# Designs tried in a protein design chat: VHH binders against Imidazoleglycerol-phosphate dehydratase (hisB). Part 3

Target 1, 187 residues: Imidazoleglycerol-phosphate dehydratase (hisB), of Pyrobaculum calidifontis (a3msg0)
Amino acid sequence: MSYRRETRETLVVVELVPGAVAQVETPIPFLTHMVETFLFYAGLGGRVYAEEKRRLDDGHHVIEDVAIALGRALDQLIGDRSAVARYGWAAVPMDDAFALAAVDLGGRPYWVVKAKLPNVAIGGYPLPMFPHWVRSLASEARATIHIYARGRDPHHKVEAAHKALGLALRAAVSPASGVQSTKGVLK

## First folded at step 13 (VHH; from m6 with G35S)

Design n2
Fold by OpenDDE, look of step 13:
Structure n2 (fold): chain B 187 residues (1-187), chain A 123 residues (1-123)
Amino acid sequence: as target 1 above (187 residues)
Amino acid sequence: EVKLVESGGGLVQPGGSLRLSCAASGFTFDYYEMSWYRQTPGKQRDLVADITSGGSTKYGDSVKGRFTISRDNTKNTVYLQMNSLKPEDTAVYYCATREYEWTGDTYEVYDYWGQGTQVTVSS
């Protein structure tokens, strides 16, 4: 499953392949690492490529556009949600940090990120963009995403969250017998 | 848990100097901005100085040129060098750090404080 997004600010290409290894390239090292981590634990491989055509906002657009592209690619990959578990969750410790993620692929976009973080950039990644990234991903994937992260080290918090999110997504996309809805349909 | 412990306060004559220290624990210090505030009884707590994780500093107008904030990440400590002290600098000085919880549209702020250290400038 492939998705290409090009704006005046960025070019993003996402090719998702279940069970494959992911090759991720972005101009923000920590973003690259987080996407690699997320996809790895989601059981998704393929290619994620992002470049900044215009550097205007400390990586805001590239981070957002990567999330958008990933979300849309995931939405296409998941399809009509007629044969997936729909729900998934995972709790992941990373040294001092602990993260819990829960996903609903029910077709309704919603997001909650609870993580106290310093106002700093890690590896070129402004931490304020983390909730924004999740929001964009949830919106474009038409999924409900909850993330709770705590700890002492903001790097560990964010990374643990990506691990948990990946695992949660992996569970949510797992095969299931029929539409997981009492209504019989999902959006 | 986040813990901040100030030290170095005391009594000093006008024109004198003091160096305050704040020992931090319970969080990864080098990622966080650190601040010094001061407060007198019955008044609000005012920002004295701020230093980012990258070392950029900001000072209150009343202390510019006299106070210097610095940090030692190897010791998880932030300092406030106070020179040319004036009676109006008398206050309890607090060390602080801050976390944010962003919602994409807004954010909540979480401040952490030490117990404070008394600085008294008097002849």
Scores: ipSAE 0.869, ipTM 0.929, lowest interface PAE 0.4, mean pLDDT 95
Fold by ESMFold2, fold request of step 14:
Structure n2 (fold): chain B 187 residues (1-187), chain A 123 residues (1-123)
Amino acid sequence: as target 1 above (187 residues)
Amino acid sequence: EVKLVESGGGLVQPGGSLRLSCAASGFTFDYYEMSWYRQTPGKQRDLVADITSGGSTKYGDSVKGRFTISRDNTKNTVYLQMNSLKPEDTAVYYCATREYEWTGDTYEVYDYWGQGTQVTVSS
């Protein structure tokens, strides 16, 4: 599934192909790495391309716009959600870091990121933007996402979180029949 | 667990020098902003000096030009070189670092402190 987003600040193009290899290109190396990681563990490939029209802040626009485009492409790919498991979760270690992610595709967007992080940029990526990336993804994918990460190294914590989120999403979109709600409908 | 251990305090004459050290463990030191604060009894802790992960520094007004903060990432250590010491510099000096946790549209700050080292400037 394909989605194009263009603003004054950025251009983002997303194509999601289940089972394919992801080709990711962004102007922020750590963002590229994290999106590649997320897609790999979600079992999704295709293309994610992002370009800055101009730099107005420390990459805040491009990080958020990639999350928005990915979330919308995911929503389109998943479809009516009557054929998916709805809930997914994963726990991932990375050296001394540990991350837990849980996803509910029930249609109500919400986000929680509990990770104590320094205020620093890694590979051009200001770490305060990681929770905002999750927020934008959850909102546009119409999903509730919880992420918890612990450890000594902030790079490992954020990377483990992306691995966990990818695996959680893979589980949540797994085939199933019937709406997975005791109410018979999703909200 | 974050652990900060200060050393190098002591008694010094006015005009003298001291170098404080803070050994850090329990986190990947290179990514963290490090600070020195000082506290006189009955008063709150005051910022003395700050150094970012990238090496940028900031100083309290009363110590500019006399104190220098530095870091050695290979030893996970932050230093405070104190020159031209004055009796007003007498205090307990604390090493500190911080983390942030975003919970919605706001965030919480988590400060981590050492136990402090006493610096006394007197004749």
Scores: ipSAE 0.691, ipTM 0.869, lowest interface PAE 1.2, mean pLDDT 91
Fold by ESMFold2, last read:
Structure n2 (fold): chain B 187 residues (1-187), chain A 123 residues (1-123)
Amino acid sequence: as target 1 above (187 residues)
Amino acid sequence: EVKLVESGGGLVQPGGSLRLSCAASGFTFDYYEMSWYRQTPGKQRDLVADITSGGSTKYGDSVKGRFTISRDNTKNTVYLQMNSLKPEDTAVYYCATREYEWTGDTYEVYDYWGQGTQVTVSS
């Protein structure tokens, strides 16, 4: 399951392989770390490669484009959603921080990120972009994603959130029989 | 819980100097922009000085060249050095920091304030 996205600003290539180790390379060190973390806890590997052709918005395009490409690759990988658990959630502590993530793979995209953060960049990653990353992922994966994080340290909060999201996704894609809806259909 | 505790206020003659300190706890100080604001009775709080996590500074027009904001990340403390004080600098000075919660194209702001310290410049 692979996807290539090229724009005037970026190139992103994603190959997802369940159970493999992820090879992640991006021009933003903290983005690389967060994508590695997400994929590891989701039980996914393969390759994520991103490069900038030009940087006009302090990394905003590359962060968003990685989420878009990952979301499309995930949508393709999941395939027929009548064979998965549909809902997944996880709670993850990281020192002072605590994050909760919940995922619904029912096909309706939506996103909520409740995390109070300073306006700062960590490892080249502007923290305001974290909720936008989640939005782009949810939209392209056709998923509803809720994330709540609290704590003293913004690095720990965001990292714990990526761990929780990975674990939540892993649970949501786990095998199950029959459509997981009281309506008998998904949207 | 975020706590900000100011100190160093007092009564001073015009032309004098004061150094304000703000001790911070309850968050990882290094990541946070810190600010000083001041308020006179019946008026809104005005930005006096701001210092980013990376050390970039910004000042209100009326204090530029006279006040200096600084931070010591090893002590979780932000300072305001106030020189060439004037009667119009008389106010309660507040240490502040803020967090953001982004909800799409907009955000909510969460301000955290100290209790304030009185600075009075009078002859």
Scores: ipSAE 0.700, ipTM 0.872, lowest interface PAE 1.1, mean pLDDT 91
Fold by ESMFold2, last read:
Parts: C-alpha cells; sequence; structure tokens
Structure n2 (fold): chain B 187 residues (1-187), chain A 123 residues (1-123)
C-alpha cells in the first residue's frame, strides 16, 4: 500500500510491504530510527520517505505528517478487519526501561501515552512530539492505542515504546476469523 | 528514584563567594534540564538559574552577572558559582529537575527537589 502527502511544509511518501525490509529516510535522525524500529517489529517494510520544504517548527509538521501517512497506509493495508485478531499487546524491556503497548483495531480511534519525560530533543526530535505522533497514528489507522513506559533513560523509554507498539500491531493484525466483538460488528 | 543532594552552603560576608554543588542520580542526567531555586522565609521558591540539557542558561534578574550555573555530565553534577554576594541572597538554595507527561497539547509537571542548603550573607 502506498500513500503520498504533500503540504506547504513537507512531502511524505509511504509504501508498506508486509515481510519486507523497511527503507526509512527522514530529515530527523531519531524519527528515522523510531519508524524503522516500529516497522521492523510490526513485520512491515517498504519505504517511508519524508522531507522538509522549510523548517519552521523544529520538525513538528514532519513528525505528525509521517504518523498521518503511516496511519492511512496501515488502514488500507489491514483492509477488512473481520479477518484479524483485533487486539494485540506487548511488553518490552530495554535496559532500565520498560514499555507496554496495547492496540485495538476495532475502528474507534483513541490514544493514551503515559511516560514521564524531560523536555528535550533527541536526535532532532522534540520529545513532546512523541504523544502527538501516537495520536496521529491512532487517528488515521482508526485504532485505540495505549502506551505506558517507565525507566531512567528517556531514549530507552521512547525506543522501547516503539518496539512494543510494533509488536502489538503485529499481533493485532494476525489472521483470525469472525468479528472479534460481542456486538457482532466493529464500530 | 530521583535523588538530588546539595552541598557548599554556609555563612559568608557581603561581597564574598560560594560555590554550590548538586549531585544527581536515578536518571540519565544528560537529558535533563537542571535548576537552582531559592526560598526566603514566608515566600515562594524563586528561580535562580536554569541550564538546559544542551547547556543554554537562564538567570533570575537579581542574580544576572553575579551567578553562573554550569554542569558536568561526566560527574552528574550541576554547580552554582555565586559571586559578589549580598544580604538579600540569604536563602535556602534548592537543586531541582523536572519531568513532563504530555496529554495532547497540555501536560502535567513532576518536580524533583533536593533537601536544600542554607546560604547566609551577613556582615
Amino acid sequence: as target 1 above (187 residues)
Amino acid sequence: EVKLVESGGGLVQPGGSLRLSCAASGFTFDYYEMSWYRQTPGKQRDLVADITSGGSTKYGDSVKGRFTISRDNTKNTVYLQMNSLKPEDTAVYYCATREYEWTGDTYEVYDYWGQGTQVTVSS
């Protein structure tokens, strides 16, 4: 699945290929690393390309636009949700850090990120943007996402969270039959 | 567990100098902004100096040009060099850091404080 998003500030191209190796290129090194990590653990590859036409907000638009494009590509890739497990979760340690992610592909977008972090940029990525990235991904993928992370090192906490989210998504999209809802429909 | 331990306070004459130290543990120091605050009896804690993870500094108006904040990331320590001390600098000085939990476009702040060290400037 492929998706192109172009605005005054950014261009983003996403191609998702299950089982492939991901080629990720963005102007923000930490974003590149986190997207590579997320896709690897989700079992997804292909291409994610993003560029800035101009940098006016310390990368806010690029980070959000990548999440939007990924979410839309994921929604299309998943397709008919009656064929998937719907729920997925993972717990991932990374040295001192621990992250838990849970995903519900039921179609109702919602997000919760509980991680205490310093106000700092890591590799060009302002950490306040991490919850916004999750929000944009959840909204466009039409999913409920919960992330909890603890530990002493902010880099490890955020990285562990991306690993956990990837694994949770991988589990949620795994094959299953019948609508996974007591109501008989997803809503 | 975040732990901040101040040292270097004491009694000094007007015009004198002191150097405060704050040893930090329980978090990856390099990523965190660090600050010094002070509190006089009956008043709120006031910002004295702040230093970002990248080394940018900010000072309260009453201490500009006299105080210097610095950090040594290899020792997980933040310092406050206090020169040209005045009686109005008398206070308990606290080392601090903070974390944030963002919820969309708002956030909760979690402050961490040391026990404080007394600085008394008296002739």
Scores: ipSAE 0.696, ipTM 0.869, lowest interface PAE 1.1, mean pLDDT 91
Fold by OpenDDE, last read:
Structure n2 (fold): chain B 187 residues (1-187), chain A 123 residues (1-123)
Amino acid sequence: as target 1 above (187 residues)
Amino acid sequence: EVKLVESGGGLVQPGGSLRLSCAASGFTFDYYEMSWYRQTPGKQRDLVADITSGGSTKYGDSVKGRFTISRDNTKNTVYLQMNSLKPEDTAVYYCATREYEWTGDTYEVYDYWGQGTQVTVSS
């Protein structure tokens, strides 16, 4: 399964393959690294390719569009969600940093990111875009995502968050018997 | 956990010089913008100087040409070199840094301050 998104600003292609190795290419080095990290710990390989057709900003569009494409690809991969655990969570330390992530694949988009960060770019990635990336991912994946990250090093906080999110997603997509809802349906 | 400690304040005559230091800890200094503010009793705290993580600087109008902000990332320290001091520069000087928490289209700001250091310019 693959998803292709092309706008005036960007081209993004995402193919997710469970258990495979991820190949990620974007024009933003830190974005590439974060997506690699996220997919690795999610147990999702495949291909993520992004290019910037028009550079009109500081990478805002490519970051957002990558998140959108990833979310839609995930939604397709998960399917009707009748045989997955639905819920997943993980806590990850990275040196000084600690991150907690929780995921609900119940079909309702929602996001919470609690992370204090400086207004600076790391490896071409404006840190203000991190919460927006999570928002876009959650929205397009039709998932509820909570991320809490703390620490001294912004790089470590953001990276730990991606590790935790990956692990949480991995758990959430794990096989389960029956619809994980007291209502008997997900919506 | 964030800690800022100012030093270097004191009493000087008009036309004199002082160099303030701010020792930072509890965060990865290199990523952060650092600022100096000053405040007199009963008045608002005003920006004196700012330096980004990349080294770009800006100054309050009243101190341009006289004050210089700099940083030493190896020492996690930001400095304020104050030359040609005037009585009007008398104030408590504070070191500061800032974090943001972005949520949707808005953000919350978290400011961190030192205890301040007194600068008095008088003949």
Scores: ipSAE 0.877, ipTM 0.934, lowest interface PAE 0.4, mean pLDDT 95
Fold by OpenDDE, last read:
Structure n2 (fold): chain B 187 residues (1-187), chain A 123 residues (1-123)
Amino acid sequence: as target 1 above (187 residues)
Amino acid sequence: EVKLVESGGGLVQPGGSLRLSCAASGFTFDYYEMSWYRQTPGKQRDLVADITSGGSTKYGDSVKGRFTISRDNTKNTVYLQMNSLKPEDTAVYYCATREYEWTGDTYEVYDYWGQGTQVTVSS
């Protein structure tokens, strides 16, 4: 599937292909790497392209818009959620860092990110944007996402979180028999 | 766990100099902004100097031109060179760093402090 989002500030194109290799291009090197990491462990390939139509100094818009586009693309890719596992989780260590991610594809947007981080940019990525990125992704994917990350190195924390999130999502989208709800329906 | 250990404090005469050191551990020092604060009994802790991970510095008004903050990432240490010391500089000096936890449109701040080192400027 393909999703295109264009505003006055950014252009984002997302094409997700299960089982393929992802090609990611964004103006923010660390964002590119994190999205690559996330998609890799999610078992998703395809193309993610983002550009800034307006030159922005902090990268806020492109980070947010990439998350939005990815979320919407994921929502479309998943489609009917009556035949997926719905729930997924993973715990990933990265040297000093440890991250736990859990996903519920039940149709209710919600997010929790517990990670203490310095107010600094890594590879052009302002770390304050990490929780925002998760929020946007969760909202647009109509998913509940929990991320808990701890450690000494903020790079490792964030990267471990993306690995864990990818793995959690991969599990959550796995095939399952019947609607995974005691109510018999999902939103 | 984040650990900050100050050293270099002591007694000095007005006009003298001291160099404080803060040895940091328990976090990846290179990414973090480091600060020096000072506090006198019964008063709030005030920012003395700050240095970003990129090396940008800022100073409290009362110490500008006299104090210099610097960092050595190879030693995970932040320094405070204190020149032209005055009696009003007498305080416990604390090394600090900060983390944030962003939750929606708000955030929580987590400050980490050393034990402090006493600086006394007196004739």
Scores: ipSAE 0.880, ipTM 0.936, lowest interface PAE 0.4, mean pLDDT 95

